# Designs tried in a protein design chat: VH-VL binders against Lysosomal-trafficking regulator (mv). Part 20

Target 1, 99 residues: Lysosomal-trafficking regulator (mv), of Drosophila melanogaster (Fruit fly) (q9w060r2686to2784)
Amino acid sequence: SLNSQILYNFAAKFLPVDGEIEGEIIITDLKLYFLATYRCRYFNVNCDIANITEIWLKRYQHQETAFEILLDTNKSLFFSLQNADDWKIMREVFCDKIV
Key: E = the ipSAE of ESMFold2; O = the ipSAE of OpenDDE; V2 = 0.75 times the mean of E and O plus 0.25 times the DockQ between their complexes.

## First folded at step 14 (VH-VL; framework fv_nivolumab)

Design v8 (from u4 with heavy chain T58P Y59T R98K K102R; at its last look DockQ between E and O 0.69; V2 from the best seeds 0.00; counts 0 for: pae E 2.8 > 2)
Fold by OpenDDE, look of step 14:
Parts: structure tokens; sequence; C-alpha cells
Structure v8 (fold): chain C 99 residues (1-99), chain A 122 residues (1-122), chain B 107 residues (1-107)
């Protein structure tokens, strides 16, 4: 089990290549999690914040509501926020990683 | 129907420990985050702690951080709150509350127990 | 933490009247705002979540509105069973926080 304090959570979609998954993003002391609202192959996606190298604002369905997290492993995670205001928090938390 | 039943409340002296239990029924307990919320006599509501559906990421209010431990046993549909180093200001009715959204941390409470009273006094 | 300030502290009304309760957040909470009702000796009951969605089983006379920092709970026509204390609660940031409550009492 992971024992990190939750700091933020956002309604979000995880955007893998093969679709979109509804859930939430959870930011803790050490990790960023995505939890889906249903059991699926992307039910629990997570990364260590320390392994995040860059975060890019992206377009999703013709709106700038998505962002891509680049990891030091050259893998990336693509998300879309359901609330635009939550991106303000993202920018505050990850200010040094926002490109 | 959803039911949450708290137990373990009582009168204790400052510095002592107490464990609260919350027995859940009427829903898939292992699919939901669970919370403790307390209410001092004649006062408002104060969120205390949350634990994820799988027992991960326990998170606490600053007022109880380091003293309280939230845990759960999904096989028994039971939520726990271990309270150590109790203080007078911890005196309250303690409610267990079900998270609204399945699997998510949620943060809304759609069902509450009737609460159990914890009194910390010399 | 985000501080939620409710107003008025007490609202004295008669059955059939319209009740308007306010909740103001010290910071923007988007639509991550809920309302609860609590009657004496009872646990709170969820009324509204995500600012404007009625919880299951909640009568249509209850409605929520607002976003950002200012939120309103409206009871279109008070029923005798609606006299209680109402709390707003945010889940935008942790720790989760409640307002101090508004007491709706019979005039």
Amino acid sequence: as target 1 above (99 residues)
Amino acid sequence: QVQLVESGGGVVQPGRSLRLDCKASGFTFEDYAMHWVRQAPGKGLEWVAVIFYDGSNPTYADSVQGRFTISRDNSKNTLFLQMNSLRAEDTAVYYCAKGYYRYLSSGYFDYWGQGTLVTVSS
Amino acid sequence: EIVLTQSPATLSLSPGERATLSCRASQRVSSYLAWYQQKPGQAPRLLIYDASNRATGIPARFSGSGSGTDFTLTISSLEPEDFAVYYCQQRSRWPLTFGQGTKVEIK
C-alpha cells in the first residue's frame, strides 16, 4: 500500500492511445495517481512526481483542457481535466515542470 | 440499504488511546474510500481522515496528524480509527462516512453512520 | 486550508417561504462544493454535490448553484421537515473543509 498524503484531486480523463477513461487525478506528497471510475486496464495509473520531467499543455477535442506528463523513462501520460480551474492548481504545483 | 454503524466511543483521560470501529453494509465496501468526520458538542463538522478503497493513501487533518491512524479491513467491511494521545479538543461525535464515488478519493459523503461519542476529560 | 463562510448564521422563516443560503470560499473551488442537512441528534445528510447536483432521494425543492467562490443553496418552499442546520463542504483541496453552518429555524 501507498501511504502518501493527498494534496489535490481533479476530475479527469486518462487518454491512452485506444480511448478515454473517466476518473480522477490524485496528487500526493510523492506521487501522481489516476483512478478510474470502473475496473479496466487503466484502472490505476501512477507515477512518481520525482520522475516527471516536463508537463505540456495539450489540446483535446479542440480545447486546451489536456496536458501531457513526460517521465524520465521517455514514457508519457496524457490527461484531460474536466474543470479548467484545476489547471491553475496544476501550474502552481508543477510550476518548475510546466513547459 | 446502506448502513454504517460506529462503535468504540466512550470517556477517556487525556493522553490515552481509543479505537473506533465502523461496520459497513448494504454496499460494496471495498470499492469506496471511507472517511471519519467529527463534530464537537454544539459545534460544526470537521473532516478527520480518509482512506482509499484499497487501504492506501491515508490522509489526515492537521489537527490529528501523527496521533490518529485510519485503516480498514475489507474482508470484514470494517473501518477503523486508532486515536492516540487524545486531547480534550478531540471530544466529539465521530461519524464514519462513505465516499460518494466508486474507487475515487471522492470527498463527498453520501452516507453517514449515527456516530459514536468520544469524550476526553480529566 | 480553504475556509468556507456561510451566511446568514441563522435564517428564520415560515413554512412555504423561500430559503436562500450562501457559502463563500476563501479560494476558488471550481464546482467541488456540497451541501448537507443536519437535524438535531442526527447525522448529516447529503443534499447537493458538485455545486448543483441533487443527491439521490433529495426533493426537487432543494437546488444548488454557483461556482468558484460563491455558492447558494435554495429551498424553494420550506417544508416543516426542512428546519435544520445546513453545511457547505468543499473537496477542491485537502484537507476537506466545512462551513460553519446556517441554522434554518421556524419563525
Scores: ipSAE 0.794, ipTM 0.944, lowest interface PAE 0.7, mean pLDDT 95
Fold by ESMFold2, look of step 14:
Structure v8 (fold): chain C 99 residues (1-99), chain A 122 residues (1-122), chain B 107 residues (1-107)
Amino acid sequence: as target 1 above (99 residues)
Amino acid sequence: QVQLVESGGGVVQPGRSLRLDCKASGFTFEDYAMHWVRQAPGKGLEWVAVIFYDGSNPTYADSVQGRFTISRDNSKNTLFLQMNSLRAEDTAVYYCAKGYYRYLSSGYFDYWGQGTLVTVSS
Amino acid sequence: EIVLTQSPATLSLSPGERATLSCRASQRVSSYLAWYQQKPGQAPRLLIYDASNRATGIPARFSGSGSGTDFTLTISSLEPEDFAVYYCQQRSRWPLTFGQGTKVEIK
């Protein structure tokens, strides 16, 4: 479309190596964003969907509700979803990138 | 106290334009996503548009896409809705609505203005 | 887009009675559902967010439940000020959508 419109919001935790940050994942037709509920080191994390090279499905707290996004810069982002419906949507939306 | 005051409503003919303003006070306006929600006379609620806390990522209902533009001026605590090519079906009370979560675009609305009436008729 | 269907359209009850309002989503919305109250000539008021959390200042007689597609707003004992129209609203997918409303009126 002419601009990036919001398609989905998922309640999520961003899981950097040094923490666990509450927030939400926002998926538009062009970008994936994470916004935290408070100002912190990881307040706004985002990437262009076209720059995502692969996604690895992961377990978090004994639930298969997490995923790791690998970017074309070889950096990765690790997220956990607490809801199975959001997990299913994530898998369907990004099925071509899941390893 | 949180206050949202809409203005700019009126009676206009189809094809004309109006701009709605919403002046906010009593909270840190630049930290919250802002929305427009409308209600046609005797009808239910219809979400119209959102804009992120920082003015980015405007998103619209299909019924207004390409005709309406949401924007904000965080230095003046003001939200805008530019409404072009108005149609009879745009007749409604237009509410300014504050997003519930700080920073997030997720749409629950904890504070609403009292609304401004837009009537589009010949 | 996600259609929210509320039932019944009108609920006629007396003060002190229990009101049970239903909202059904056309697709699963997790727990991303809110309930609003609207009185004539007024803007809506947020009652419940995330299916079951009461918004600030909302009396304990209001409760929400459900997840996925089937959601309920319960008013345990109706007060005179509770006669109004109630809307559910989802935030799982865009565009955001509201149900068509349930009018709770005095019998």
Scores: ipSAE 0.474, ipTM 0.863, lowest interface PAE 2.8, mean pLDDT 90
ESMFold2 (binder alone), look of step 14: mean pLDDT 94; pTM 0.959

## First folded at step 15 (VH-VL)

Design w1 (framework fv_nivolumab; at its last look DockQ between E and O 0.68; V2 from the best seeds 0.00; counts 0 for: pae E 6.7 > 2)
Fold by OpenDDE, look of step 15:
Structure w1 (fold): chain C 99 residues (1-99), chain A 119 residues (1-119), chain B 107 residues (1-107)
Amino acid sequence: as target 1 above (99 residues)
Amino acid sequence: QVQLVESGGGVVQPGRSLRLDCKASGFTFDDYAMHWVRQAPGKGLEWVAVIFYDGSNPTYADSVQGRFTISRDNSKNTLFLQMNSLRAEDTAVYYCAKGYYRGSYFDYWGQGTLVTVSS
Amino acid sequence: EIVLTQSPATLSLSPGERATLSCRASQKVSRYLAWYQQKPGQAPRLLIYDASNRATGIPARFSGSGSGTDFTLTISSLEPEDFAVYYCQQRSRWPLTFGQGTKVEIK
């Protein structure tokens, strides 16, 4: 009853400074997870939704398909979504945090 | 090769409890989410619960929320399903299923263990 | 939850024939759909994931297509071992859900 409830799955790429990782974003009521589709050092990136201060829409490879999550720790996570429907849902879910 | 072996099924009366175990081998257990999926006799498949690789974010179908608890012991490569307040409609073969690395699909399944809830 | 409706309920065919199975979602699931095969007395086996990708070890005669709400599983030429029940499953939204299944039986 007090556990996090998973709400959404999105195909996505995690965009660290040194490349891109294919995987999926999992959104719960408490956390956002990224799970890579293959074993790597970025296999399981996550953050508490409560610690998200802002979400900035960004471009990636000349397409407006990316976004940056800013955390209260002064760290950020950079992602790209391919599906327009997923973007619509992301904007709806995090509308209060989108700058 | 990947192997999942369920155990703990049996016949119980309504209101009783039962715990299922699933022993995993042939893959790095703590890299993957694990699921329970059940199938009532002669019926289709119903997703029951998921638990993440590190034991976090147990999530349940509405039909079992508040009654079932999914957990895991990564040191023993074992997945658990604690079933409380069992009902007749919980009667089913319960499958342990490995989460797929490319999304929330199930690439490997155990042979299942039968749970029968009857008076 | 997202409801997946499969059709037909039963498909009676002979070996060598083409099988076409449909799965319709109550709302858009993008390409986040899988197909499973289940033979009597056995656990399900993953055939297709993300609408059109064959899982490891799955024969080329199995193919998946579709996006949004309408999906199709095609078996180009039925082998005797292909007579089974087939389920679709979506992972677009939680909870994960399955279709009610299509039985492919021998004519």
Scores: ipSAE 0.104, ipTM 0.807, lowest interface PAE 4.7, mean pLDDT 90
Fold by ESMFold2, look of step 15:
Structure w1 (fold): chain C 99 residues (1-99), chain A 119 residues (1-119), chain B 107 residues (1-107)
Amino acid sequence: as target 1 above (99 residues)
Amino acid sequence: QVQLVESGGGVVQPGRSLRLDCKASGFTFDDYAMHWVRQAPGKGLEWVAVIFYDGSNPTYADSVQGRFTISRDNSKNTLFLQMNSLRAEDTAVYYCAKGYYRGSYFDYWGQGTLVTVSS
Amino acid sequence: EIVLTQSPATLSLSPGERATLSCRASQKVSRYLAWYQQKPGQAPRLLIYDASNRATGIPARFSGSGSGTDFTLTISSLEPEDFAVYYCQQRSRWPLTFGQGTKVEIK
């Protein structure tokens, strides 16, 4: 198949300009997805990891658990992870993109 | 009311194929990842496959990789499992399952369809 | 892949007794663990998700605890309808996996 192998599933929040959307980040060997929770299900992120140009580490609610992803389309996406072990894995997986 | 209804099970010889269908109702089908989970007679549960809301990223357990194909038709609220090169160890009740809260727990299950692979 | 090992395999108890079921993961799964109940001839029913949250409509006698590798499902006072097989399931990594089950039966 042309679809990538799923590797990780992290509890996360997607942080649009004026809100929070709870869901999951799913990381494969080629793609990053965000799937919102049941009642907020109208927002999904589906991007190729190759299209991520930079990742910026950020704080959210005074915790160093968030990151902003910049895409080659000049679009950015802001996420917060809910688990410290997942935060460590994310930094290891994407270390070559972190500014 | 959420309903998942599987069909297409039956008795087949090893090496043959079957297609399972799962008809969904009572929720917005194309908002959710869908799964197949199976249970051999007298045994525990085994996750088989997932497909994302838009039909992307079909992913399989090692035990069925290369033989089974998961797909969906969102216009018909239907999930499919094409099972090729069936083996005796594929004998099981096959459940269609809907993701719950973040998509990777299963809050609604069909009643299952029995697949028996026997010579 | 992450192996979930449930203990005991069978738990023989009477109505009104406390049941304690264990699930151990071969690797850390954080809190990404669910519990399901399955009665003979029926599909599984979600009881607990994310280690400790009861699914909608699940009675308060069911509670879950744990994080990392060691998880527990507790049924504080068994009712007749609670005699069933219980499975744990992790969603931390793919493939998704289930434990082998614990049967709770009437003594």
Scores: ipSAE 0.065, ipTM 0.754, lowest interface PAE 6.7, mean pLDDT 86
ESMFold2 (binder alone), look of step 15: mean pLDDT 93; pTM 0.950

Design w2 (framework fv_nivolumab; at its last look DockQ between E and O 0.69; V2 from the best seeds 0.00; counts 0 for: pae E 2.7 > 2)
Fold by OpenDDE, look of step 15:
Structure w2 (fold): chain C 99 residues (1-99), chain A 121 residues (1-121), chain B 107 residues (1-107)
Amino acid sequence: as target 1 above (99 residues)
Amino acid sequence: QVQLVESGGGVVQPGRSLRLDCKASGFTFDDYAMHWVRQAPGKGLEWVAVIFYDGSNPTYADSVQGRFTISRDNSKNTLFLQMNSLRAEDTAVYYCAKGYYRLSSGYFDYWGQGTLVTVSS
Amino acid sequence: EIVLTQSPATLSLSPGERATLSCRASQKVSRYLAWYQQKPGQAPRLLIYDASNRATGIPARFSGSGSGTDFTLTISSLEPEDFAVYYCQQRSRWPLTFGQGTKVEIK
């Protein structure tokens, strides 16, 4: 959205079924973005925050650093944070959606 | 090499408007977020605004929110800053800055030489 | 906003000496911290990003360390061209913020 204001950004990996993509999660007042470090198939993955129904903690590479975003469309987005401390911010921002 | 050239600075009275331009070259302009950062005379650096690579999600510092508009024309490799309702405290050298990552990341690896904006009655 | 406090305000040293600059954040910023150098009449130059990564073309005498709230920029042996103002900057939260700067001046 052209009217969204950036609030947070975190180093992260997007975890599609066919691999992992390094990039950054960007949280605005309206949307959650993932922007890959380089242009690729998953260069810009995003969702409206309003469409997020639940967020589940997940394990990735034997660490609890990942999370899955469930959308009202029954689709999901799987991410892993590169810095564990950033999850504190995620819990703060999405406290009502964390399961 | 990367080059950023600001223009449009000058002396204006409070309440007036001014538009700054930044011409970019030496890199793929539409791959990067672009920023404005300003520096009042003899003071430190203050981030002003950012815009995504595709012109989306303009974001502003509270000090300029509602008065300044950041935009870009990727076909012309140009970044803009429309400044309305200028105040004396807006007096500063305004730098155009390139985002480091091909993201909205907030590091600045290249800066223009800046253009001076003076708001004075 | 996250407030970055740099210390000391002024550091007076001689060429060849080691310079240690501090930047403290009002809250944790992980490793999302950069350092810039600014010489009089010039635009800032990126030195370090992500707390410890040297930007392209930056001499090895510059190094960054730290995480969370405490960060350090070290110049192992000052060269004449290193006397300038240094700023830290965080990108953990928006708005992006800078420290107030440390002036490294010749003794």
Scores: ipSAE 0.487, ipTM 0.900, lowest interface PAE 1.6, mean pLDDT 94
Fold by ESMFold2, look of step 15:
Structure w2 (fold): chain C 99 residues (1-99), chain A 121 residues (1-121), chain B 107 residues (1-107)
Amino acid sequence: as target 1 above (99 residues)
Amino acid sequence: QVQLVESGGGVVQPGRSLRLDCKASGFTFDDYAMHWVRQAPGKGLEWVAVIFYDGSNPTYADSVQGRFTISRDNSKNTLFLQMNSLRAEDTAVYYCAKGYYRLSSGYFDYWGQGTLVTVSS
Amino acid sequence: EIVLTQSPATLSLSPGERATLSCRASQKVSRYLAWYQQKPGQAPRLLIYDASNRATGIPARFSGSGSGTDFTLTISSLEPEDFAVYYCQQRSRWPLTFGQGTKVEIK
């Protein structure tokens, strides 16, 4: 079931090991999604919020705008946000997971 | 070339149901989130509902939550709004709207011409 | 939810004049703001997205500015077809919301 309430849309970049992918982070009451701008049918990233164990605050290009999200599978997802207000919201929403 | 055509509007009594359809053409329908936006006669715009490109995450304005259901059939390029327990305050022109970004759900670059729903007794 | 307050409610101007329309958000919306034009009997038309980017096919006389809570739409020299109602819309937080509109009418 994907019947959950959308709460936020943030302009963001997904940061795989060797690149940047532009898109949006969408936060619902149950999940976090990243939807890439190009062909989201073939590229998206998501996780259940309940499976996020830690969030590490990071700098990206000299700005404190990035997050590394660690899942209970020990996989991690690395994102940068495009503005300070969205970064603050991410910190507030997930404050109990921030290391 | 991009076209959105709403249908199914009409006059109904309070408490009744109505289904709106929106037929899309001229773009890859399942690359986009789709929305319903309404406008009461002589009034401003009110966002009603959204559904993701794949039919997931239907989300509603508080004013319609629990009464309206948004859905889509990507094989027929059609968006739906099932409206139950209609009230006089639901009287409006209902627009089908396409998201501006190919995958996102934030701004509306194409709108249908609208279909009028009147709830009156 | 985020309330968008537009001012003035009505702006009476002549063709060739500059129009300046204001939109104020009740909370910060960063640059996640759009402007739409609506003529009588027609659906809205997207003019500006992300505060300042003109949508495809929109004439250069339309420009947007602002960030945070205060936003402006400027029409540098009004054409006869520009007399319409203008709405701002935010997509920072759900639910998506519109301003109440500014009517630009012939003086």
Scores: ipSAE 0.451, ipTM 0.855, lowest interface PAE 2.7, mean pLDDT 88
ESMFold2 (binder alone), look of step 15: mean pLDDT 93; pTM 0.950

Design w3 (framework fv_nivolumab; at its last look DockQ between E and O 0.81; V2 from the best seeds 0.69)
Fold by OpenDDE, look of step 15:
Structure w3 (fold): chain C 99 residues (1-99), chain A 120 residues (1-120), chain B 107 residues (1-107)
Amino acid sequence: as target 1 above (99 residues)
Amino acid sequence: QVQLVESGGGVVQPGRSLRLDCKASGFTFDDYAMHWVRQAPGKGLEWVAVIFYDGSNPTYADSVQGRFTISRDNSKNTLFLQMNSLRAEDTAVYYCAKGYYRLSGYFDYWGQGTLVTVSS
Amino acid sequence: EIVLTQSPATLSLSPGERATLSCRASQKVSRYLAWYQQKPGQAPRLLIYDASNRATGIPARFSGSGSGTDFTLTISSLEPEDFAVYYCQQRSRWPLTFGQGTKVEIK
């Protein structure tokens, strides 16, 4: 939405099947965005927060720093936070969706 | 080299409107979020607004929410700030600032600013 | 909003001396903290981002450290051109906020 306000942004990696992309997760009133640091195939990945069904904590590179977002479309998005403390904010924002 | 040039500042009475422009050059304008940051005379810095690279998700400080509108024309490499219902406390030098990352909250380049004075 | 408190308000030093500036956040901001320098009549200049990364073109005498709520900007040996006002700024939560600034002045 063009009118949604930004609430948070975190340094993160998007984890597609074929690699990892450095960028930022941006959380607005309505949507979660991932914007890559540089233009690439996965430059703009986003989802409506309303369409998020579950969020699962996952391991990435043997660390508990990643999470999977499940969408009502049966698709999922994998991310890894660059700072572990940011997960506290994620838990606060998405407390009802975290499994 | 990166260059940001603000214009449109001046003296206005309270309740009036003013539009600021910022002309950008030296970088791919539509790759970056753009910001307005202001500084009252002799005071510190205050973030005002941000807009995404594609003109989406304008976000504002509470102090200007509902009165100011940030927008951009990527075809003209220009950032705008429409200021309505101006108040005395809006008096400040207004800086155009480039986001460091695409939607980063850091400002790696700044214009020289344009002064807005709101006085009766 | 997150409040950033800088200390001291004014730091009086001589060229060649070490300057240590503090920025404390009202809540954790992880490493999402930047430092800016502003000289009289000029726009701010980015010095440090993400707590400890020097921006492009910034001299090595400038360094940043810290995480969570406590951050430090260090100027190892002050040059005449370093006397200015320094601001910290967080991007952990919106709205973006600045500290009130520390003035580094010549003794």
Scores: ipSAE 0.578, ipTM 0.918, lowest interface PAE 1.4, mean pLDDT 94
Fold by ESMFold2, look of step 15:
Structure w3 (fold): chain C 99 residues (1-99), chain A 120 residues (1-120), chain B 107 residues (1-107)
Amino acid sequence: as target 1 above (99 residues)
Amino acid sequence: QVQLVESGGGVVQPGRSLRLDCKASGFTFDDYAMHWVRQAPGKGLEWVAVIFYDGSNPTYADSVQGRFTISRDNSKNTLFLQMNSLRAEDTAVYYCAKGYYRLSGYFDYWGQGTLVTVSS
Amino acid sequence: EIVLTQSPATLSLSPGERATLSCRASQKVSRYLAWYQQKPGQAPRLLIYDASNRATGIPARFSGSGSGTDFTLTISSLEPEDFAVYYCQQRSRWPLTFGQGTKVEIK
């Protein structure tokens, strides 16, 4: 949306079944974006936050933290956050969606 | 070679308007969010505004919210800042800046800046 | 918003000396911190991003370290061209913010 406000910008990787794509997760007041660093199939990915039904956090004892976003279309997106403190922000922002 | 060139600065009275332009070259302009950053004379740096690669999601510092409008024309590789209801505290050099990544907010390229002076 | 406090305000040194500049954040910013150099009459130049990564073309005498709230820029041996003002800047939370600057000047 034209009037949407940027709230957070996380260094992240998108994890399709056969690769890793470097980029950023951007959270606005209405949408979640993944913007890939380099042009590829997933260069500009987004979804409405209202369409996110569940978020599944993956626990690591190492520095990498991963999570899976389930949409109301049953589509799933899998990401890895590159900075440990960012997963704490994700938990706060999306607490009602976390399983 | 990435290049950013600001223009449109000048001397204006309080309450008036001014538009700044930033012409970009040497990179794919519509892959990147673009920012304005300003520096009052003898002072530090203040982030002013950002706009997404496609012209969506304009976001502003509280000091300019409701008075300034950031926009872009990707067909002309140009970023704009419309500054309305100007105040003395808006006096600064205004820089156009490109982020290191798509949005990231690390400014790897800056223009030369354009001076805006708001005085009676 | 996140306040960045730089110290010292002024660092008076001679060429060949080591400069150590500090930046402290009011909240944790992970490694989302950059350092810039600004010479009189010029735009800032990015030196370090993500706390410790040198930007393209930045000489090896510049290094960054730290995470969380405490960050350091080190210039291992000052060259004449290094006397300038240095700013830290965070991009962990919006709005983006800069420190107030540290001036490195000739003693």
Scores: ipSAE 0.706, ipTM 0.899, lowest interface PAE 1.1, mean pLDDT 90
ESMFold2 (binder alone), look of step 15: mean pLDDT 94; pTM 0.952

Design w4 (framework fv_nivolumab; at its last look DockQ between E and O 0.70; V2 from the best seeds 0.75)
Fold by ESMFold2, look of step 15:
Structure w4 (fold): chain C 99 residues (1-99), chain A 121 residues (1-121), chain B 107 residues (1-107)
Amino acid sequence: as target 1 above (99 residues)
Amino acid sequence: QVQLVESGGGVVQPGRSLRLDCKASGFTFDDYAMHWVRQAPGKGLEWVAVIFYDGSNPTYADSVQGRFTISRDNSKNTLFLQMNSLRAEDTAVYYCAKGYYRGLSGYFDYWGQGTLVTVSS
Amino acid sequence: EIVLTQSPATLSLSPGERATLSCRASQKVSRYLAWYQQKPGQAPRLLIYDASNRATGIPARFSGSGSGTDFTLTISSLEPEDFAVYYCQQRSRWPLTFGQGTKVEIK
């Protein structure tokens, strides 16, 4: 079968318009996933990296630990990361998409 | 009781194939990523492969990429490792391991007893 | 690939003594570091995850600390059942990797 390799796994929160969901961001060579750690079978989000047009660096709770991913459909996904090191890795991995 | 039981180990010649099974019980199997981890006799631990809870996104160590295939059948609570083009350096005890968190997790809270694969030339 | 280097290779100690085991990562791994215990003929047992959190059922004498590249497992007072091999393991970057192990043996 066709293999897509996992590269990174970060502890994260998904921030829908109403609430927050604890989980993990997983970056493969082709996709970005969010899997909820307590309900991944019932809640997960993913997108093709090729469909990401812009990434906006954001603050969350007065920390520069968040980002908003804009898709080519003009939908967006908002996440916060647990660690500043992970946030910096996101910036470097996706440096060509940072606005 | 959480249990993981590996089977399918044995002695094979280099270049041959072998399939390992891991039967899981005592937890909701399709909530968790599953991993294979191996240990050559008298040596340390080497992570081999992972597969997502739903059977997607298999990922492999470089040492086995292109030769091994991880898969799962969630209706049977079973994890598989198809090992092709076996080499002497694949000789190890193979452990099935459960991720600690639901979803993908890179920590392993439950391990099977292991099954020995010996590749003898 | 992230290399984890454990030191010392062997600790020879008596029951009741304090054991200090070190793990150094070749690149930063945040707090994504676990410790496992393995006895001969047995599968590994998860002790510590996320650098400092004890897994379910792990006695308080086991503690973990560190972040970034330098991590420590401490066993405050060795019990007879604690003589085993200990491995650190990172999950920051893939592939997942283990250290080479520290054997804690009875003096």
Scores: ipSAE 0.666, ipTM 0.894, lowest interface PAE 1.5, mean pLDDT 90
Fold by OpenDDE, look of step 15:
Structure w4 (fold): chain C 99 residues (1-99), chain A 121 residues (1-121), chain B 107 residues (1-107)
Amino acid sequence: as target 1 above (99 residues)
Amino acid sequence: QVQLVESGGGVVQPGRSLRLDCKASGFTFDDYAMHWVRQAPGKGLEWVAVIFYDGSNPTYADSVQGRFTISRDNSKNTLFLQMNSLRAEDTAVYYCAKGYYRGLSGYFDYWGQGTLVTVSS
Amino acid sequence: EIVLTQSPATLSLSPGERATLSCRASQKVSRYLAWYQQKPGQAPRLLIYDASNRATGIPARFSGSGSGTDFTLTISSLEPEDFAVYYCQQRSRWPLTFGQGTKVEIK
């Protein structure tokens, strides 16, 4: 994997089709990572920021605290923020991709 | 129990290089990001560098960017800090620190006792 | 970088007294704030993480509170072993940064 400088990280859940995983989102200058707080199938989920086409706000558990990252491969990653204030960081970093 | 043991500190002249080692035990080393934090004599704490659990995404403080290299050997449970082009202001006790969460977190739940690096003419 | 300012610089108290330490951030850090204790000649020890969570093995007399820019570490009743330097640290933005420290000394 390519190395990049860490810029931000914050508490989040990864929301695959088969459940939810507690961890953290890590934003580098090149990539977005999700690292789980425990070893599991989704311990390291990541994508290149360059491959992100759109980011959509979504609802999770009746709250607007989640978002979906659309990739140019037609795949998507679904996350929820543990702290709503961290969305400010997402808007700041990905302002050109947020729909 | 978690144990971190730094080594490699000493006295060097400005412009020289030095490598620090940190031997880890008592936890699954390759699950955690590892950090270096330093403390100049009589001063506060300064974060220096971090490396991911798998050795990727080394990230540095501006004060050491381009001069220091953080790396790790997970097969030997060892963290390294290669320090090049040393300056007087690099004089400090260097601590090896374990990340709190598996992954990264950004908190340090265990620290070594530190190794002193003195850069002087 | 985010600058953390601790106050007071020095806090002189007696055993049994309540200690209140402040940490202010130059910008919002949510709850991503930790507190460390350092005794002379020793490495720092993690006390609080995520503003209010006590680390493993930390006595109940230590508590953390706050969010955004203003944080507080409270020691409800000082024990002799609590006289040390205390640092706050943020991880909201990289690079990670520490406060300059508060020295809790015996009166």
Scores: ipSAE 0.855, ipTM 0.951, lowest interface PAE 0.6, mean pLDDT 95
ESMFold2 (binder alone), look of step 15: mean pLDDT 94; pTM 0.954

